# VHH binders against Probable acid ceramidase (asah-2), part 35

Target 1, 379 residues: Probable acid ceramidase (asah-2), of Caenorhabditis elegans (q09551)
Amino acid sequence: RKVDNPDFQPNCLVGGPDIYDPAQSEKVLWFDVNLDLPPRQRFQQIAKAYKKEIHAVFDVLNYFLTIIPGVNAWELIGNMTASALDKGMIMNPYRDEVLGIAEVLDVPLGNLVFLNLFYEMSRFCTSIVAQTEDNKDLYHARNLDFGQLFVWDIAAQSWGLTEALKKVSVNINFFKNGKLLFKGSTLAGHVGVLTAMKPHKFSLSMNAKVQPDIINVAKWYMGAYENTDLQFVMYFDRWLFENCDDFQCAREKIAGVKLLTGAYFILGGANPGEGSVLVRNTTSVQFERKLFDGANDWFLLQTNYDPDKDPLFIDNRRDPGNACMNKLTRANVGMKGIFTVLSSKPNLNKTTVHTVIMSVTKGYFETFIQKCPNPCWAF
Short names: E, the ipSAE of ESMFold2; O, the ipSAE of OpenDDE; V2, 0.75 times the mean of E and O plus 0.25 times the DockQ between their complexes.

## First folded at step 17 (VHH; framework vhh_ozoralizumab_d1)

Design j1 (from f4 with Y112W; at its last look DockQ between E and O 0.76; V2 from the best seeds 0.00; counts 0 for: pae E 4.6 > 2)
Fold by ESMFold2, look of step 17:
Structure j1 (fold): chain B 379 residues (1-379), chain A 126 residues (1-126)
Amino acid sequence: as target 1 above (379 residues)
Amino acid sequence: EVQLVESGGGLVQPGGSLRLSCAASGFTFSYYSMYWVRQAPGKGLEWVSEIDSEGSYTKYPDSVKGRFTISRDNAKNTLYLQMNSLRPEDTAVYYCARDHGEYNPFGTWEEWFQHRGQGTLVTVSS
């Protein structure tokens, strides 16, 4: 017996009741990470605070990777990742930062490193940059959709991985030389950033491609890193915030870096018109979408598909998202308006972990744990 | 200022053993991963061992694995390399190195070891 997945109609909440409540962002805790500390110490407070919740993520991954192949693949992938580390395939400071987390957690190091890499490879997202009508502010927001292809909980009508990831969502203030350097949103146990902003300078979110470059990932596991300058995107993202102070610097570095796998970089700045989506392969920019350039106007919306390719019919968040942004209009761009669009289905779906909304010009950074009330798309 | 002073090099016969030491000063030694790297005459820099800040994890390339052992004493700010079963191809100037502590996606791995000492010569010859 086959059970069909019925079509759900898009539901844009623009024009309805006000659903924006900034107090809800206080439920996602802030931690300070001092980059002047030894790398091994930097993340231990977060690891202590979320030890049980990180173990719950590991339990979900272990269950999935064991049941599907009929063999305990969790231990195998952990051993493979540990072997890659023995070859020096992850450089400091990130290796020592992960070692410090492992000291707090009772998990094999290889599995912890795999979790960090897994977050790079599996992000499904909606990212938006939008310019206000008066040209004074630019807003940058994203939904993190994570948990597709993992265990569906029939009773809760949700994904087990997605629910576990909500509980490890954290915000970080990164300090260097005694000063706040940048802010980020991430998942506890991770040493990279998923969504970040240098207040009054620039903001970044990264969306994964549906098909990552598996060849380069396999080469990394086989020890070929020594023959390449390839980088995981999340390590580069953190470096970017440590080394750039404006939109143009960030844009140039994103264009020039060699990466282990391609990604979509959604970049926002502090000056009018500073919004871009850079589509990267491993060596170069494939193309760039800019605010107020060609067919693009006051906003850019990026999911997980190249602009010149149609999304799969079962995963079209692009067209409903664009329609909802147009219904919002430029005049209503702001924290409230963008939150409303990203809480609209199907950009809000059962895999949505959280929404981050940023204003570079105002220095606002808010993270909201999301819940998609029924009826709601599975992904 | 970072200072690393290697010692313990010398002339040894093939199959012999030697223990190198590195005295560290000018930085908090226990904060950093440490490395031994070597440079054979007329050759480029080669990584030969690595140890994390607490001494919990060590790494070696296949060329020296099983023969070399890196260790550290954080109370004495000292890094060691025990070299056993030495071969003529191990002849090189050996440097202890501290990582830069900063990841650079546009740099080379050799620039990662810019904080190193003056080296100590190991010559393996009968």
Scores: ipSAE 0.145, ipTM 0.568, lowest interface PAE 4.6, mean pLDDT 83
Fold by OpenDDE, look of step 17:
Structure j1 (fold): chain B 379 residues (1-379), chain A 126 residues (1-126)
Amino acid sequence: as target 1 above (379 residues)
Amino acid sequence: EVQLVESGGGLVQPGGSLRLSCAASGFTFSYYSMYWVRQAPGKGLEWVSEIDSEGSYTKYPDSVKGRFTISRDNAKNTLYLQMNSLRPEDTAVYYCARDHGEYNPFGTWEEWFQHRGQGTLVTVSS
């Protein structure tokens, strides 16, 4: 249970009223990104469409960072990030893609890059990969929780950043050579993907660690690295979908890539049993959980803690989530069932931006903007 | 076919200056970030400058920062490198290079600059 709301009890909605409405996913717009275009042009349409909303995100961040009188932290961070860019930390085409966005938004490149990297510092997510009873389908879902400590709106009973991020949630169809390559969910202004799926191939979501490698991040911002092999997860994720065509390929690349920070990679495939959680540090796989590796592990649920360690008592979304999945049972694995679980408190909380539900085998990809009505955990 | 032709190299004394040029053809020059790289005798390829497609963003390694300036003329499909305050350690074959165009977290630096010219020799010696 979360300390911020000790009086609240987990509430699994399984067995209750039907809350799944596919029509609600239509609120999240789809855009096409043509990877054959020059990098600077690829994301400009999205930036134009969400210019105001992206600026709102910046405003919230700026507000938060300027709480300290006399220090323009927003500008400082921008400058630091810009300096880091000079060290080659962001390679093409991503750099040029971000430049294109920056031109549309009329914002400093450093600030925009900061925004792009900000997710890697997020510490709250729930990912689920589950196999259907007949082993024919696999479902992969994720809650994106982000916004903690960023301007609590008393009137709205929500985090300002969370609400701002909801407004910039987008889905993208990535095309190459005139063909759909893969689908992804991201935030407008970002060139990477947070959650993605190559239909009939594999799916991926990434959760940050509660205890990230802060030192590496700091070094990056300080420009301590030059032309490093360390990769940003969001860009790597996108690369993965551009270059892998199956679960095994993705798994191998995830295992081998050098990262700026460790992370949890939740991977789903097209074949029965192809579901894994890879716990990564910066250099290697520390631990891997697989579907059906244990006693009837028909699903894997991953939050922001190592699987073999207890979550912080102030942020236990894992146990309620697992309990809710068990209540769902394998027989009810599907879009509706998984949505219900991820809409259950505390996996649904005030920081939940959206829920993404994917089915690699079915080719389904749905994003839902979330709202957690009171009573609800703050985070 | 991507073609890059470097020119402007030569012998210069320490503290001297040179301006390198690169004529680009075979691709839409204005769509790509461009680079200067160099290879000193017995050493590997080293990145020395980068400029975005529009010329609005440039970056340099610390080894040349403040001394080298990259620029481009998209109308002329030409890339430039102004080198000032040259040092003996700057002696190398300098290559104009186009971005590979694809990010590869497992890629080598040489792979990123597979599209490069024949190079022009810069010798800094007293």
Scores: ipSAE 0.389, ipTM 0.719, lowest interface PAE 1.6, mean pLDDT 90
ESMFold2 (binder alone), look of step 17: mean pLDDT 80; pTM 0.811

Design j2 (from j1 with S53N; at its last look DockQ between E and O 0.78; V2 from the best seeds 0.00; counts 0 for: pae E 5.4 > 2)
Fold by OpenDDE, look of step 17:
Structure j2 (fold): chain B 379 residues (1-379), chain A 126 residues (1-126)
Amino acid sequence: as target 1 above (379 residues)
Amino acid sequence: EVQLVESGGGLVQPGGSLRLSCAASGFTFSYYSMYWVRQAPGKGLEWVSEIDNEGSYTKYPDSVKGRFTISRDNAKNTLYLQMNSLRPEDTAVYYCARDHGEYNPFGTWEEWFQHRGQGTLVTVSS
């Protein structure tokens, strides 16, 4: 099911027509989550609003997982996940939050939990953190690429899962004690965040590794872990924003947390030079890239490969992305410029669900549902 | 102030049963998951049961699964633990604990169960 078209050439849109339209970000709705409410109630509004769309996501997944006749993999996975849940693999408040969503959706808890954890298995994203020329601002952005191998729609020329995920993309304002705590983008039905920003404090995006620790994931589903020491990245990300107030705090916590799977953490701060990519395995930081460590490291671009390793030849989004950023130049770092880069192929591809652009220093947070018209990379 | 008061502990023979109760006050009981935890002499705190705020979800460790049943009455602000088929290894001080409400990936169980009562002693002995 994996379709690749290596014949497509990268196309950096920098220097071309203006494609940035802030009005388009309004298509992604904002919801308020009050963290002072009981956990079960926190996300019910979102679940109600997107009930049909979330079910559509389930349908796509179910379809994919039931391709093999006689095997209901969807049910099996649900049962396994439910079993893991019963063993305390998901702690409160996240468990109760998911329970609340499950009640609204009227779906098996195991399947919903699976959905919440599904991103742990995702393998494609582009994140960028860049400092402006005057060092006054930092921009942090990401493409969420997800949907590979999940039902290619020939007529639509798109991945079914990708399209379904586009429809459940939401922004959330998290409130505590009546005050805005932080902003994030997520998928309806999820209680964690993948991209988030605490205004004037720090920002974060997480990219999965192409080679995830599948063994750990399997062990988790099998309930082999009795301890909740291994964290899911989406929940950890949310925790981070609830408990850290600056770049350094976030970095330290990212460095110290135990993870179910390794990941790339792209971190941005409020001060000049506060930009990092932390390459994590399950227990430690393997590598860290920082802004201005090199002569021209005014930006960091991270996909789904280790910085010191070549990407797969069929999935080189890194080099074109870097080239496009260089074409942009530091002078043009901003919402428009970064959007243009992330809208350039192959960083924009058929699996791109949305683009999020943040500015910690400006307090900007915009999410754009993406579309990649033909000719376009399958992933 | 969160108040949890356990009762129902005592001496029981192996194979016997006890029912523990916990009276909760000082917070909205129905908003929180509740837990029973225990501490045996010379051992650390052990989780033994969990129930969600609505009583629709329960969880047990393998050590007590099938023998212990957690329940709650939100109208009475009371948590219960029915303990059947008690074993000597079940001897411990049992605590009613409120859900901490804040997830901490770096936290300990003692931290998670900071809101607990004074406990009630359960002794299983022949």
Scores: ipSAE 0.392, ipTM 0.710, lowest interface PAE 1.5, mean pLDDT 90
Fold by ESMFold2, look of step 17:
Structure j2 (fold): chain B 379 residues (1-379), chain A 126 residues (1-126)
Amino acid sequence: as target 1 above (379 residues)
Amino acid sequence: EVQLVESGGGLVQPGGSLRLSCAASGFTFSYYSMYWVRQAPGKGLEWVSEIDNEGSYTKYPDSVKGRFTISRDNAKNTLYLQMNSLRPEDTAVYYCARDHGEYNPFGTWEEWFQHRGQGTLVTVSS
């Protein structure tokens, strides 16, 4: 006899009208990034194409941070980040790639680099990896939720940051030696990847923890030089796709890397049963959940909470998401079924920027800008 | 083939100055960030300075900041290091370096600088 929040009830769309339209994924543009170019040139086409939209993201962040009277926090954070850069805390090739973007955008370098740190700390998500009933395919999908700043846009009836980030969502084909190396989804102005797939090899998405370890962030700002390769998780993801060719390689590297902050790594592969969630702190694997491991079956769903802890009451995307996946059933795992689950409330919410759905074995990669119709959860 | 040739080393008294040069060929110099690294006798490589491809951003460790100045001339494909207020602990072989742009979370910064010249010896002593 328990009744959930009566104003914003969970709503699983499985079994209702078909809402999957793959033509809608064409609204998120594809760009080719040639890794054979000097780093400074690699992202300049994207930066030129999205210059106004990237500035709109900066405007939202600046507005939020100047709400505090007498403090220009956006300028202060930019200057602090520039000081960290003077101490050698961002490494090539990412440093030169970001410099190339900064040249096109005419923005302070420190503020542009700060976006990488902000994205590291603020990736709230639902990620799913699921095995088809015939064991031939694994699907990997995620909702990207960015809404931590809580600046409400009354006209859009949504979060200002979320709406700005929808307009900078892009897909990238990364090329090396004239050949496609991997595909990724990212935000224009950023040189890492948020969600990526090496076709026929492996796929990855990452979710942030709700409570970050601020010790390593503080060390980064103070210019500590121990563990000189300590960098953003999203840059490590890009390194994985440039240096691994299978699920096992990626899994081993994720297990062994030192991280700026802890994260959830959702990893999918090309072979049956190759699906894992690796829960990382900054130095080690805390937990690993696997497809078909006795505790888990044909799918894994990860939000932003450790598996052994309850979600915050106001942010329970886990239980409704699991229920909606079970309603879908294993037989209906596919692009359409997974899209329907991730378009169901509250996994779709007002902070949701986009949905990415991937099939490693088929090489499918589709990104959908999302819109959460009212009534809808704020996050 | 990437070629880097350092010059300008020598014997200098403490408090003196020296200017190192690095001639670059075999690649498009203006596309790459450049570095100076040094190796004291019996020790590993130590990062000394960095300059971006346009010469608009420079970086130094605390041990040399304020005393050393990195610069480049992209028209001449040449990298420079001006070393002032030299100390005996600055004695080392100095290398001009370019890295080929790959973040390596499992490597060391010594492996980062695989493309370097043969070095030029700087000796600071009375």
Scores: ipSAE 0.092, ipTM 0.497, lowest interface PAE 5.4, mean pLDDT 83
ESMFold2 (binder alone), look of step 17: mean pLDDT 80; pTM 0.812

Design j3 (from h4 with S53N Y112W; at its last look DockQ between E and O 0.81; V2 from the best seeds 0.00; counts 0 for: pae E 4.2 > 2, unsure alone 64.3 < 65, grease 24.6 > 24.2, SAP .671 > .668)
Fold by ESMFold2, look of step 17:
Structure j3 (fold): chain B 379 residues (1-379), chain A 126 residues (1-126)
Amino acid sequence: as target 1 above (379 residues)
Amino acid sequence: EVQLVESGGGLVQPGGSLRLSCAASGFTFSYYSMYWVRQAPGKGLEWVSEIDNEGSYTKYPDSVKGRFTISRDNAKNTLYLQMNSLRPEDTAVYYCARDHGEYMPFGTWEEWFQHRGQGTLVTVSS
């Protein structure tokens, strides 16, 4: 069942003016992260460059999380997270990477780890993998939507969290043994990967489920699990790019990992037909959608809902996104065409931080800060 | 090759103290978090303490917190464990271990500590 946005109608921009300008991707800076350095040093350049902007994100989160006047929710959550970290081994090298950022920011480690966890749980997205008509190229793209806290800025007619996150959007080249290993897009202060590609090998984006498994998160806070038994998706995603060299490897590891929360893994490869959406619960694959599998054809589009369930009526990006991809047609799959679809409402909305468009086969990786002109759906 | 050489073990009475040392070579010591792990008779490896590469973050399980203190001297490539208020259940072979350097989502935590020395025996007995 399809659910329309009640105050705004979908608007597919396919067939209209060309809005794709690759020069706009230069607004999102590139940083090199050298994985041969001690973990503590790897992200310090980024943290220094974005110190003020990361603190602005903290301020927005603190404002929303302080639901009860007189309670410093930010300090309380930071202390709770620090206590949880003391109860067992945490996942290194990622703990040490976060520690290095916390040192630069002059922030308690617990608050920064909480920020990283918040990014894990709050990735509302549209992800697309699509194959060109000649079967030579695969494109992988996503909108990163972040607006769950709904701190509305009346003057700007936008979400305060979303606007703050645009200012911390960064691209990273990850180097190991002196060579480029993979590329990713993330938010400054975060050590996981949100959207990434190993050029000519495979690509990945991850979408959160609208209803994450809060019981496992609570157990983690109580010290009920060791780090090695259950994995945060964002750290596991980064491990894939460090340890897999093809679509098959990545798919097998995604299928076998135990996760703290379920997620959607959108995986693209370098060979024809290598496109999948793996729907994961915490222990297994619930469902897999594949390019050209009889039920699906030349593209896969994933939002934040299981394929067999209806989206919420106030958040139906699935049906308009699918319609806009069909209007684009397979012949027009490319950087320009996919950008146009992801710039179409409501897949572009007031919570949209950025769009990433990748070509695994060509090695292209572009990130665009997005704006949603009025009239625009709030999310 | 990673080389870790533990020393300072011995026999001590309950309530006593020992200081363990670990000399490291064959890798850049200041790049890695370091651990003390122990193996009691008939048991697997048990993590006892952790210190980050700069010595600013330390972590202990509840069983030893407040009694054990991990430290490092990066100029001398040496890891230390100060063990106070020792108990009979602390009897074990103690190993100095280097962080694996890679995240291991599918491995065992015993594989996580595969880079360790030959150990030093600590016996806590009357």
Scores: ipSAE 0.259, ipTM 0.664, lowest interface PAE 4.2, mean pLDDT 84
Fold by OpenDDE, look of step 17:
Structure j3 (fold): chain B 379 residues (1-379), chain A 126 residues (1-126)
Amino acid sequence: as target 1 above (379 residues)
Amino acid sequence: EVQLVESGGGLVQPGGSLRLSCAASGFTFSYYSMYWVRQAPGKGLEWVSEIDNEGSYTKYPDSVKGRFTISRDNAKNTLYLQMNSLRPEDTAVYYCARDHGEYMPFGTWEEWFQHRGQGTLVTVSS
């Protein structure tokens, strides 16, 4: 099912027509989550609003997992996840939050929990953190690429899961004590965040590694780990924004947390030079890239490969992305410029669900549902 | 102030049963998952049961699964623990506990369950 077209050439849109339209970001709705409410109630509004669309995601997953006749893998996975849940593998308040969603959706809890953890298996993203020329602002952006193996729709020329995920993309304002705490993008049905920003404080996006830690995931399902030992990245990301108020705090916590799977953490701060990519394994920081650490590292671009390793030849989004950023130049770093880069192929591909662009210093947060018209990379 | 008052402990023979109660006050009881934890002499705090705020979800460790049943009455702000088939190894001070309310990825059981009562002693002995 994984199809790539190496015959496609990268196409940087920098210098071309203006494709940035802030009005398009309005298509992604904003919801308020009040963290002072009981956990079960916090995400029910979102679940109600997107009930059909979330079910569509489940349908796509179920379809994919039931391709093998006689095996109901969807049910099996649900049961396994439910078992893990019963073993305390998901801590409160997230457990109760998911319970609340499950009640609204009328779905098995295990399946919903699986959905919440599904991103741990994601393998494709592009994140960028870049400093403006005058050092006054920092922009942080990401493409969420997801759905590579899930039902290619010949007629639509797209991945079924990708399209389903587009429809459940939401923005959230998280409130505590009646005040905005932070902003994030997530998928309806999820209680964690993958891309988030605390205005004037710090921003974060997480990219998965291409090499999956399948063994760790399996161990988790078997209950081999305690919930206090390993963290799911989406929940940890949310925790981070609830508990940190600056770049340094976030960095330290990222460095110290135990993870189910390794990941790339792209971190942006409010001060000049506060941009980092932390390459994490399950226990430690393997490598860290920082803004201005090199000769001209005014930006950092991270996909799903270690910085010191070559990407797969069939999935080189890094080099074209870097080239496109260089074409943009530091002088043109901004919402429009970064959007243009992330809308350029192959960083924009058939698996791209949405683009999020943030500015910690400006307090900007925009999410764009993406579409990659043919010719376009499959992933 | 969160107040939890346990009752129902006592001396019981192996194979016997006890029912513990916990009266909760000082917070909206129906908003929180509740827990029973226990501490045996010379041991650390051990989680023994969990129930969600609506009483629709319960969880037990293998050590007590099938023997203990947690329940709650939100109208009475009361938590219960029915303990059957008690064993000597169940001897401990049992605490009614509320979770911290926040995600604590690095927390200990003592930290998670900082809101707990004074406990009630359960002694299982011949």
Scores: ipSAE 0.325, ipTM 0.710, lowest interface PAE 1.7, mean pLDDT 90
ESMFold2 (binder alone), look of step 17: mean pLDDT 79; pTM 0.802

